# Ledger of designs, part 2: VH-VL binders against q53228

Target 1, 184 residues: q53228
Amino acid sequence: MAEDLVFELGADRSLLLVDDDEPFLKRLAKAMEKRGFVLETAQSVAEGKAIAQARPPAYAVVDLRLEDGNGLDVVEVLRERRPDCRIVVLTGYGAIATAVAAVKIGATDYLSKPADANEVTHALLAKGESLPPPPENPMSADRVRWEHIQRIYEMCDRNVSETARRLNMHRRTLQRILAKRSPR
Short names: E, the ipSAE of ESMFold2; O, the ipSAE of OpenDDE; V2, 0.75 times the mean of E and O plus 0.25 times the DockQ between their complexes.

## First folded at step 1 (VH-VL; framework fv_teclistamab)

Design t3 (at its last look DockQ between E and O 0.28; V2 from the best seeds 0.00; counts 0 for: pae E 12.7 > 2)
Fold by OpenDDE, look of step 2:
Structure t3 (fold): chain C 184 residues (1-184), chain A 121 residues (1-121), chain B 108 residues (1-108)
Amino acid sequence: as target 1 above (184 residues)
Amino acid sequence: QLQLQESGPGLVKPSETLSLTCTVSGGSISSSSYYWGWIRQPPGKGLEWIGSIYYSGSTYYNPSLKSRVTISVDTSKNQFSLKLSSVTAADTAVYYCARDLWFGEYYFDYWGQGTLVTVSS
Amino acid sequence: SYVLTQPPSVSVAPGQTARITCGGNNIGSKSVHWYQQPPGQAPVVVVYDDSDRPSGIPERFSGSNSGNTATLTISRVEAGDEAVYYCQVWDSSSDHVVFGGGTKLTVL
């Protein structure tokens, strides 16, 4: 999608971005600034909560997986401090359940990574207080499982044996899964 | 520090398949913030993007090469690979692997040193 | 296909300012990235997202992008700046990474 798309923002254009990946955060910030948002950034749950508490923004994009904790904690603070805040949560590794939970507690919508700035902007500006409809092409159960396995694998410092143990699966089965591409 | 290193044969015969592997160290290819790409440069010429892959296996290819290109990722080995089929002399180039930052737009912030692949009988 | 146009060469005396242009249709609506490639070496990003610099890149390197032209500016040019410089964009209409043809910067 071309960056030349014009979006109608409200009078308050404040946007909080929470992500612990600095290069990504910078890119996201730059893209959103080009779209007219006024940015604050946080690289941790602690920082995100602090900013949300001190200066609750009109918009927020929150990664659910952060080094120091769960982005849901930031979502909760935002909902408490500014109930009209439009919050989009970004999810990696097929954390659909967590994303759904985020929406239930007040997030406007969720997006899975990778997502572009237009998708994020569209989600932020979407009208309606209801839960977003299911995607037309939801992620398959197999893909969700695959992404979950990948996440656990990374959390185990790519130790196959430890990962297999934690996932209660045979080591050989895990190796086979890890060797395959993501299911559609 | 993140490092990328290309490996594979430096010589390929016409009509055969060029195969290269990029080994990533000092970081994980399973990061949700990056794609992993291949770029080539014929001798004395400019840069040409070949394609990029996400850790999930999602790919983007150069339309001019799409029919001949396959990029794959092996998260267990922290590697990604390039296959270019039906090569000709025009495919002689230095091949670079690179990390690609994504967010609807892409640029390459880390590069391998490149490996020369010559197509010759 | 989207095309980026660069001058084939630019020459500048040491201490002077070099400007390398990258032309493209409505390039100002895109994010432009610039790479430096010394002879026999891999490219290194020197400017990304029009005007941002990676850590370790001197402030002498700057970028701008508007209309149909992006520009890499290198102030106080040094002998070590001699290289080929490439601009690059992502074309969302074709899902394609596009490089310019490269500009050889010669330090006189």
Scores: ipSAE 0.622, ipTM 0.816, lowest interface PAE 0.9, mean pLDDT 91
Fold by ESMFold2, look of step 2:
Structure t3 (fold): chain C 184 residues (1-184), chain A 121 residues (1-121), chain B 108 residues (1-108)
Amino acid sequence: as target 1 above (184 residues)
Amino acid sequence: QLQLQESGPGLVKPSETLSLTCTVSGGSISSSSYYWGWIRQPPGKGLEWIGSIYYSGSTYYNPSLKSRVTISVDTSKNQFSLKLSSVTAADTAVYYCARDLWFGEYYFDYWGQGTLVTVSS
Amino acid sequence: SYVLTQPPSVSVAPGQTARITCGGNNIGSKSVHWYQQPPGQAPVVVVYDDSDRPSGIPERFSGSNSGNTATLTISRVEAGDEAVYYCQVWDSSSDHVVFGGGTKLTVL
């Protein structure tokens, strides 16, 4: 399990960030630059695809909901042009199903917004499909558990019985948890 | 253009609950990229962050105020609200709502005009 | 908890350069944001992420951040720059937005 996490940045430090929110994009880009990445940014699916085609990066962070379309199209180009690209998708609340779909087609991992730059860096550098460590900016223990259950639920295509088996819990218990709003 | 406007009573009695609402216009509170925050400023003093909320209900609170603060969101009205319980004269301040860019670096790029709330003792 | 220290006041003649400091333990590892608050008005961000400037803020506003000190620099100060200036960071260890105490800039 010590080998599940890559702690050093590779020789190619290029990172593409794709998000249509300019203040967020600039903030994350600067934070990631401080962490040793060489940044390129895009504010649209079209721009992200163009950069991925012309200059495929070693790392990418892609928001799945963009003004001009779905960020999955950028993930697809990245996977085609550079199969070893480490891709993390960012998703808003309520878009977990789309994020799970992105992982199924080969994204390295996904993070629910909000996520900080340490969480993003860890997800980009993690080896394999392991779960990321707790963020520096921690959620409550109940929120962490709820997010994990939601992730598995969406991976099971919202099948309650399969999710309960995978989580090793009673179906009734899972149904009660799924009926709750996200903990604060 | 995005605009934030605070509303609520300007006078609150000691030990009661201060309640304010921020109405967001020219943009959606349901944006996945932002938290929505409350900051206050006692007269002649500095800025103090109270807390922030994501549109799904996820919150972050100033530890010094956390036991008395509730922030809530109503996405259907494009609004978020502050309740501060058990107020004293020390809670007299101008209260601002602001948009908080969440992803890693937290700064407030849009602010309301502010509303003075006086707690009489 | 994390503390940001600012001088309470800075005075400068018109046309000169004002420097407003924000001290904090290892603040150079954090992103520092600066707000201008004119009398009776809401704060406005003038520098974010140490050195970036929002659209509409004059080039004479600039910032730097290293070690234990971040600095807001205002060159060619004008009477309209008279305001209180706050620095601000996110402290990830306490999950807390932290403001400095503010620096009143007086244009002589």
Scores: ipSAE 0.000, ipTM 0.528, lowest interface PAE 12.7, mean pLDDT 80
Fold by ESMFold2-Fast, scan of step 1:
Structure t3 (fold): chain C 184 residues (1-184), chain A 121 residues (1-121), chain B 108 residues (1-108)
Amino acid sequence: as target 1 above (184 residues)
Amino acid sequence: QLQLQESGPGLVKPSETLSLTCTVSGGSISSSSYYWGWIRQPPGKGLEWIGSIYYSGSTYYNPSLKSRVTISVDTSKNQFSLKLSSVTAADTAVYYCARDLWFGEYYFDYWGQGTLVTVSS
Amino acid sequence: SYVLTQPPSVSVAPGQTARITCGGNNIGSKSVHWYQQPPGQAPVVVVYDDSDRPSGIPERFSGSNSGNTATLTISRVEAGDEAVYYCQVWDSSSDHVVFGGGTKLTVL
């Protein structure tokens, strides 16, 4: 409910949205305002860092791929300036390595695009949920993803088109991944 | 400014495959915020969605057309393409490509000019 | 399959207000988008997410959506507003983009 949601947000409802796609940013900002957040938006790493340093928010949603750099730099500043900031990273790459890097730098959670306002809101407000800790002797995120892809490839009797279909990825991208040696 | 341009044969014979390409300029097809779609309109009739694709290759197809439709993307050329198999006269339509703001709720913020495809012997 | 119902035509005098409806089961729980298609031209989005306007669309265009009916309202209608108007939703339960049948607006 909207009134129950406002109670869950607490007294500080400040939310910073960082994304370089203006139509998407505007649409998401409006949806979050309707949910009770007080918004500031940024379309670049430089702008996001400036806001994070001057007015560190209680909540942040940060896209990792920005025209002037990596949104992880904004995540880093947010975590340093305000340790209790709830930071959700949006990524369109579908890369496990990107998600893991975001968590290691200080993100609270991550979501893959496409994601709607309800998913973003739930991620920002999640209670008592902890991201899984990394393994003691971890394989790289690239290695884990490579093994997953190889396993599905074998399950599809080494059919590239069927594997791409099951993994929801471009056939050319899959062909390049399958041609690589295993990551470390 | 973003522009989308349809291209492909304007005449296709019954039972053959209709093939169209949409070229995107002034914007990247590899943008994580958008799907890219095909919509058609038979002469004098309404709009019918065919399907949409994400730059990763992930697709959604109209259930009524799913068995005949394939949409693909070529990020290196900034293009996406439609193949519709086993065409009949009922597939005669203006075909549009469009950009689709994927935020859990599809809407098409930019459209190509449209290209007429006639299915005739 | 989910269905959107529009009246086939609406007529209005210049300077008056046109109202075009889009009926759908529990459509108020969905986001409705509206497209204007002038004769011989590609569609252009005039209202999205129930009530928002793209840059360049006059404030005369507005929208609402509640219950089982969404409405596109065009105030102070001009001859240049003659077009077929389509409503559209995304039906997440079937992963389907659904268009209404279209309403032809005639300015007499």
Scores: ipSAE 0.275, ipTM 0.665, lowest interface PAE 4.2, mean pLDDT 83
ESMFold2 (binder alone), look of step 2: mean pLDDT 93; pTM 0.946

Design t4 (at its last look DockQ between E and O 0.02; V2 from the best seeds 0.00; counts 0 for: pae E 13.6 > 2, placed apart)
Fold by ESMFold2-Fast, scan of step 1:
Structure t4 (fold): chain C 184 residues (1-184), chain A 123 residues (1-123), chain B 108 residues (1-108)
Amino acid sequence: as target 1 above (184 residues)
Amino acid sequence: QLQLQESGPGLVKPSETLSLTCTVSGGSISSSSYYWGWIRQPPGKGLEWIGSIYYSGSTYYNPSLKSRVTISVDTSKNQFSLKLSSVTAADTAVYYCARHRGYYDSSGYLDYWGQGTLVTVSS
Amino acid sequence: SYVLTQPPSVSVAPGQTARITCGGNNIGSKSVHWYQQPPGQAPVVVVYDDSDRPSGIPERFSGSNSGNTATLTISRVEAGDEAVYYCQVWDSSSDHVVFGGGTKLTVL
């Protein structure tokens, strides 16, 4: 397994990790270095974009929720600067709709947290178009409804009126839901 | 600042279920950065990992204990709990709860530990 | 299942260097963490991810990991360093947090 990964990585093993959780970022970086990658890390959208513009990597792992903005902005710059970059986005449990949006704008794949270093490595090297399976443990009813609403919202290209029509709900109620912090 | 506290019965009869709760204060259990785990130590012996849980409910269990162990999380109470069924004298140990970093490799290092609670299995 | 091997005990004089080994098949490809457990107390992490130190742990504590052996090195040993030391890894093949058997450090 480890031998297969080393052979598949090729000559350019550059990997950019973007996440604002410093302890997590440092640990994942070490795990990926042990798997043969050459690492650069960023803790913000601004830092991630700067690295992507100056030194576009062969591989990238981007958390979608960052303190200074949306990780999708980093994904866009990566895809624009290096079309062959393999980009995996990380999303919190139950945020499938945001992960779908990331793939739509250029990410190669997505993974739901928790995801171990082996899953990240496989996603970075995988070929094909299958999205990862959803988490095994069920979400709360509130979270399931939230994800369903977000999924329909993305399918409707973020058109509130069309989404409300599709979900048979009042436009005002939908606006309130979309403005709120997601349930856990 | 962050504190973990184990609670539950100190005496369990053979064949019964051992139940412990870990209460987390000074920090949120609902964090994508951490797993929350249980470790035990029989008197005079070494450390043995029991299992870990993510706030979503996703779990990893020690293969040797997997058929007997259940870990659950209650984010509204900032607690997580251990149930170990069909106990024997071999399950007598100090039980620790702990936080560990590394939601990627499901382990990471254990950065905060509870004080531990002795559970004796005796008839 | 994956096994970590530690010597049961190590003895050193104050001011000397203690080396505690942790043996495991291809352990150099894993991240090794080290815990100090003073008598009657909960363990405390002293080295993580092979060689990093938590805030508050003296620079006298250091670690290395390559091949089949990880090592915790404690330089300028003090009486207060007396404890049992455990190494720990994650075994991805069995999804298992594995601890070594522990090494009792005696300072005399």
Scores: ipSAE 0.011, ipTM 0.583, lowest interface PAE 9.0, mean pLDDT 82
Fold by ESMFold2, look of step 2:
Parts: structure tokens; sequence; C-alpha cells
Structure t4 (fold): chain C 184 residues (1-184), chain A 123 residues (1-123), chain B 108 residues (1-108)
């Protein structure tokens, strides 16, 4: 029923894309411009929040997995600054529980990566789409950030100093977090 | 400066519902970094955590009270609320609201407390 | 649920060292926080994350945590330290807040 939906942009065609995968971001931005959106892009949580605060868009696509933090922080700012913003979250990590947390703080919908421009446009403009039921034990946003820390740690080959640098976190703080969670 | 202030009736009849509101000023309740909690202390006794809420609506309750407790948040008013049903004299206590930091930041300590409000359950 | 055990009271002479314990299974793997509650007042945090102090808390307040015991240490105890002290943890996997039963520090 995707092809049967009526896709109409509102008067405000602004769209913010937030994703740290630069090739994907550039490709999606160009494709969305061809579909009539007026694009701004961000490659980090910090950059995405700054744009959302300064120029709150009508539409947003936000990757929850970002190197400098959790895309939920961008979703939070978007909802605060512009309550009618249509927000789609992209996820390829953290499973359904992470996406449910995003919906609870104001995302309109979510998509699994990889997603192309047609899928993204459909999600931004779709009406009547039901959300999947939340899992029985949804994670808190604190747990979502914990999972992000563990992912970066593994990406850095479990190098504490490199992990702390990428997270913009003091090494001592990271060591305490890792030590307190290590017994499993 | 962040401040928390409890409000609500100080006297509640047995079997009724105790209702309190915590108003947050000098900061936003809609932060992804914090939880908002209710703690009580019967006169002369220790602290008992009642429950906490994240601004998205996720709640966490003390198992001993869970069947009688509802905590809710109203982000538009920068407030969160406690309802405790079917109260008895054992629910007479000073009720505090508090903010606690997330695990990854400071491992969940309660950094700001309201001044507390005494709620007495009597006929 | 997780249980924290504190002695009900500790008495100490002025100028001496008070040690208040908080017992829990594998508490050394958790972050422990300590609150001071003077009579008739709301609690205030004096030590967090096992051993860190908020601004304005003197260095004579210190904490440690290993194995099954966390300890709040108050050196050179003053009369103004007389209060009830609570330990607390937050279990991040269940998001539950647990307090100890409290320890009344008497300065005599």
Amino acid sequence: as target 1 above (184 residues)
Amino acid sequence: QLQLQESGPGLVKPSETLSLTCTVSGGSISSSSYYWGWIRQPPGKGLEWIGSIYYSGSTYYNPSLKSRVTISVDTSKNQFSLKLSSVTAADTAVYYCARHRGYYDSSGYLDYWGQGTLVTVSS
Amino acid sequence: SYVLTQPPSVSVAPGQTARITCGGNNIGSKSVHWYQQPPGQAPVVVVYDDSDRPSGIPERFSGSNSGNTATLTISRVEAGDEAVYYCQVWDSSSDHVVFGGGTKLTVL
C-alpha cells in the first residue's frame, strides 16, 4: 500500500538529515532535494542539535547511532523547538527497543537501515501507519547510551583511551562505567 | 538554579488517593540525562524510594508499592506527579521529589531534592 | 530486590574518625552514594560514585567500595556532623533505586 499513499509536502519543505555516514548522507540529501525538500545536513549530535535550535525544520531524519552520542538528543530538541516536526529515526543498531525509546520522546516513525529516498519519503509523509508494539522490557535512554558506549568500545578494539576520546569522556569515568558493568 | 517544589493536600483520608505534584524550575524536565523520583520518609524512619519517571513516560516503581503507585509527567508544565491509591495510616510520611542523574554520568545519585511535604493519613 | 544493610547507629567522640558501613552482595561492582540528613532537613549528598565529593563537601568526608562493603569515613568528626547517613545505589539494569536503612551518627 506504499505506492497508493498520497504524498504531499507541506508549505514548509525544510528537512534536516542527521547521520555520520557521510557518503550515505550526501546521497540521501541529493535524492531528497529532487523530491522537493529543502535540505540541511548534520554529521553529529552536536551539529544536529545546533541546527534544530537555530532553524527548526518541518521534517527530520535522524540516525540514532552517532559517534558523538545518541540521536535521541536531537529528537528531543526537535520536539521541543517544533512540536509538529515529522521525525523519522533510522536504526541499524540497538534493535527495536532503541527505536521505541525514540518514539516515546517524539519521533513520528522509524526505519531500519539501509533505507533509500523512497522509503524515507514514504515514512515522513505516510498517514495511518501503525507503530510496532513496544517490547515487554523497553530500555531507558540511559541504557541506550550505555549500549552506545559498549559499541564504541568494541569499535576501538577495547582501547579505553581511544574510546574515551571518541566519546568526549574522561578516561576515569569510562573505566568506572566499564568496571561496574564488567561482571556478568 | 534548579529547584524542585512539592505541592498537594497535606491531609488525606484512609482508602483515598494521595496526589502530589513536583514543579521543576530553573531547568527543564525534558532532559535525556535525568530521571525524576519520589521518595518518602515516615516520621522517625528511613528513606523509601517510591518510583521514578523518565520524561518520555517510562516509569520504574518500588515493587512493594507498585500495585498502588502511578507516576506521570507533564512536560508542558515542567512537572511530574505521584498518585498513591488506597492509603492507610502507614502512608503518613514526608514526601520528597528529587532528580537523579543517569547511570553513565554519575551512576544515579539524587542531586536535587525538594524540601519535602508532610502528608498525614487520618480520618 | 537488592538489599543494602547499614548499622542503626554509630557513636564517636569529637575529633575522632567515624566509619559507616553499607553492606550488599557484590556492592563493589556498583556505584555507591551517601547522603547526610540533619535533623528536620532534606537529605544532601556528601559522597557519590563511591568516593567523589560534590563541591563544598570537605575532604574529611571520604568513601570506599570493594567486595561486599562500602564505607563512608568522616575524619575529625565535628558536632555538626551529627545526622542520619544513608547509602544508595542505582541498579542500571533494572533502574531501581535502593537505600540503606540509615545510620544515626551521634557525636558524644
Scores: ipSAE 0.000, ipTM 0.468, lowest interface PAE 13.6, mean pLDDT 79
Fold by OpenDDE, look of step 2:
Structure t4 (fold): chain C 184 residues (1-184), chain A 123 residues (1-123), chain B 108 residues (1-108)
Amino acid sequence: as target 1 above (184 residues)
Amino acid sequence: QLQLQESGPGLVKPSETLSLTCTVSGGSISSSSYYWGWIRQPPGKGLEWIGSIYYSGSTYYNPSLKSRVTISVDTSKNQFSLKLSSVTAADTAVYYCARHRGYYDSSGYLDYWGQGTLVTVSS
Amino acid sequence: SYVLTQPPSVSVAPGQTARITCGGNNIGSKSVHWYQQPPGQAPVVVVYDDSDRPSGIPERFSGSNSGNTATLTISRVEAGDEAVYYCQVWDSSSDHVVFGGGTKLTVL
């Protein structure tokens, strides 16, 4: 279940969205505009970099996998041109390493695809400039697994059977896991 | 040109299961951008969404029909199907299949529709 | 359950502008889509994502969405515009596609 959230934005509400999916960009842009952001969109690394250089935004959402290259290149430009830019990177399956790399170079946070406007907004406006220090206490393997399962479950539109199939686990096992609280 | 066509019996007896198939031509259902939906319209009434399915099998259902509805997809045949169990006269309607633009969910619009098929529930 | 409210009917003379409203709680925060359904035909999307138009749909069709009301505007109405129009949204709280009750547009 998704809730409509209202967030307070600062004086600079500029947001750059970089994704090669035009219909997605347009829809997300509209959703973010309704939340108070002032939007610019780019459909390529080249375009994203150009905008970032010319008009560094206060906020950015960047897909890491673009047709013409790596979204990390846009992140680098943003960090160089505006170190205080709040950057959220979007990543697909199997790109955790890339997401971690993005955070290391200055991204505020990363979201796995699919992500909705509320998730994006939350990530952009999350308090704490601190590059997540390498967790002195990294999540337990069990928690990582649990979060992974939850993420896949959401990506499968909360279809237990489909989730189980994709995770190569028994449906009943998945149901048990989903019914449990987050491990420590 | 993308085309959708509904097929199945036009008459179903009360308490039986309504079964329809939508055949998609001119495009593949194995697209990451779209869901595939069923909508019905009782005679002289408005539109009611039944459910939508992703090519991977992920589904959204109308909560009011969820207990009776099953939507499935066959990518090999470029088809998706609807089953509605325990039908009553209230289930008499024109049933449409449609392509449902998705944005990681079923929040998008329905851009291509079949011509619709009338299913009458009668003894 | 989330509900969309449309007027049952709207009448306009040819050449005039028709406005069809769709009311819903905080509908302005949602994406609204509009469908035209001529008599005996399947619906066709005429406006999507509040204000975007599919290819082939005349510029006479436009949409807006703010607050608790979305509006489909049809300028320079023609006889061929006579149809039932439906608004539609996605309710994220219940994962439900919701249609309005439909508005019959009559061209006088």
Scores: ipSAE 0.011, ipTM 0.553, lowest interface PAE 9.0, mean pLDDT 89
ESMFold2 (binder alone), look of step 2: mean pLDDT 91; pTM 0.926

Design t5
Fold by ESMFold2-Fast, scan of step 1:
Structure t5 (fold): chain C 184 residues (1-184), chain A 123 residues (1-123), chain B 108 residues (1-108)
Amino acid sequence: as target 1 above (184 residues)
Amino acid sequence: QLQLQESGPGLVKPSETLSLTCTVSGGSISSSSYYWGWIRQPPGKGLEWIGSIYYSGSTYYNPSLKSRVTISVDTSKNQFSLKLSSVTAADTAVYYCARGYDILTGYYEFDYWGQGTLVTVSS
Amino acid sequence: SYVLTQPPSVSVAPGQTARITCGGNNIGSKSVHWYQQPPGQAPVVVVYDDSDRPSGIPERFSGSNSGNTATLTISRVEAGDEAVYYCQVWDSSSDHVVFGGGTKLTVL
């Protein structure tokens, strides 16, 4: 009976999922419920913000691209209403700047789509440093990518194989990137 | 009308690499809802999962086989492939390719299977 | 390493009910799938996600899953049901697909 993850989740297991892909949302919700979470779902920025304001959850997973706007608006409300909320944002590969902006306004972590329920669960429950805020000065695209890779690398305890898997890239490509000096 | 078809040599020599390809027809391999997997069955024995791949290239491997297994996907050909290195007689089995449904929930039921191909490891 | 335990064989008379068990530590927290493999054929899923049936599978096939035991129940057994039945889970702690050892159903 519900032994999996219940101890790790703590007393409050509320999870808000925000995504406008209804089939994806329903399947992910079922998977997270099986892992011990108590679910509420939203298919829009407006619905997500309403739930976040009325019933701020302990955990949230927010897709950044929604039909009625940017999921960052939901992240902002979640952070304001419940500072201890653990927020994971989902983003398309190559939208690193948007993911970095999400961290700046309060997201705990981000994952590139495609991401499965195991990756989402790990990100929500991961112990370690919060992602550092992005630098105050504007960064080049290369620098943003390098910062993103370095953050994931540290989160994976400098395990190259795990980092490559999480970033959906070839291990050799990652090793090459990690061997280079930081971009400007 | 989804169909999966295994292809590759039916005989492999000890110490060589076993290579099989699964061709998917009647559906796209580039689907966010599915993993594509390999399962084997030695004669008279049970089913053993080898590994699965997502169309992005992300893989999960059976820990007991991980050092010898590589699964790859070619979305342009609608195919995925298995390479198993350093084979021995213990690798003699019927090899199945299959579609694993509901990747997002972690359920991984296999809803469509190929017919299977017998690979014998013998000198 | 997660292990699923099935009895090696179950015998049942035609028209009776067969029950095939799948034992696993806290298996009730996982989703269990069941496959039917007739002699010389590829496996076919008969029950998925504990108790759901694919289209085309008769209602006499049903499943349950609680605690440490999942069960496949086949009511009004027919000769054509003779096959080896396998249970399967995804073990999230090891990212591993685990199959049971299989149960041969004999209709006598």
Scores: ipSAE 0.000, ipTM 0.500, lowest interface PAE 12.8, mean pLDDT 80

Design t6
Fold by ESMFold2-Fast, scan of step 1:
Structure t6 (fold): chain C 184 residues (1-184), chain A 121 residues (1-121), chain B 108 residues (1-108)
Amino acid sequence: as target 1 above (184 residues)
Amino acid sequence: QLQLQESGPGLVKPSETLSLTCTVSGGSISSSSYYWGWIRQPPGKGLEWIGSIYYSGSTYYNPSLKSRVTISVDTSKNQFSLKLSSVTAADTAVYYCARQEYSSGWYLDYWGQGTLVTVSS
Amino acid sequence: SYVLTQPPSVSVAPGQTARITCGGNNIGSKSVHWYQQPPGQAPVVVVYDDSDRPSGIPERFSGSNSGNTATLTISRVEAGDEAVYYCQVWDSSSDHVVFGGGTKLTVL
């Protein structure tokens, strides 16, 4: 599978990595370079947006939660500047529902941290609608339910009626759940 | 139900710091889905966004106010606060706090009732 | 620096349809939200993400957004709809919330 992924890279191998965890960023950048990508890195929303505007890449990996703001702002600029850019969003524990929302804005896929170079490569090059497996970190039952509901809600383009139909629940009940804060 | 309540002095002297707190009830501020924001409205004028904060402490500020504004969050008290320094009469306004949903375009889905702050000697 | 332009006022008779516009350069590429502010009250979101309605908002309220103009449409207008209506977007290029100047809806 890894050998097949190399053939899917194409002629433009530019990859922008945006993350404010410098040790993680450096380790991932070296691993991706060994896989044939040509790297630029950014440690902030401001730096990521500047690179996206000046030199829009073919591939991008963006951490959702950055010290100076929301990685979604980088995703929007990337999608506007280069519609064919393949964008993977990285999220921390308990942020998967907001990462699913990022896909609606223009991200190609999302991964929960911790994520290794093989998972990132697969997500960047995959051509399909398959979702990543659920994280193995312990979560309360309410949190698991909330994330499931949020995932279906985003897949239905935030259409409350369609989401309620797919989850086999009343619209009023779903609306109340969506109005509440995320559990834990 | 979610409720937001602004509190703080209704009168501030010119050159001093305006300080307001928003208390959130019926929901938790430690939510990955929401930012929490401050909006103001001078008498007879329109709405002006001041800034927004995530429970991690990450902020966005209105560029016109950025040099004077600090927003902070206290997750243990379920509160977030605004400090606006060096106030003048132009800062007289009703100040609102609000919850902000960012994944659907940063809209303000729940608002407090607002508190009037008058800047006068 | 992004600017949203709204007419300062719109007048309509009860039972008719009011249309409030929000102009912005390529606004159709952004998510537009609409707030209703009755006299002396806090704003309430009536339409978000171009055309979605929060729970409890009557279906008489609808929105559209394309090109350079977003529109809030209020059908079968009632006296209780009198308010100032504000449009809003998030401008990713400057990371800030932009409000329109507001449109005062008068029900004659």
Scores: ipSAE 0.000, ipTM 0.462, lowest interface PAE 14.7, mean pLDDT 81

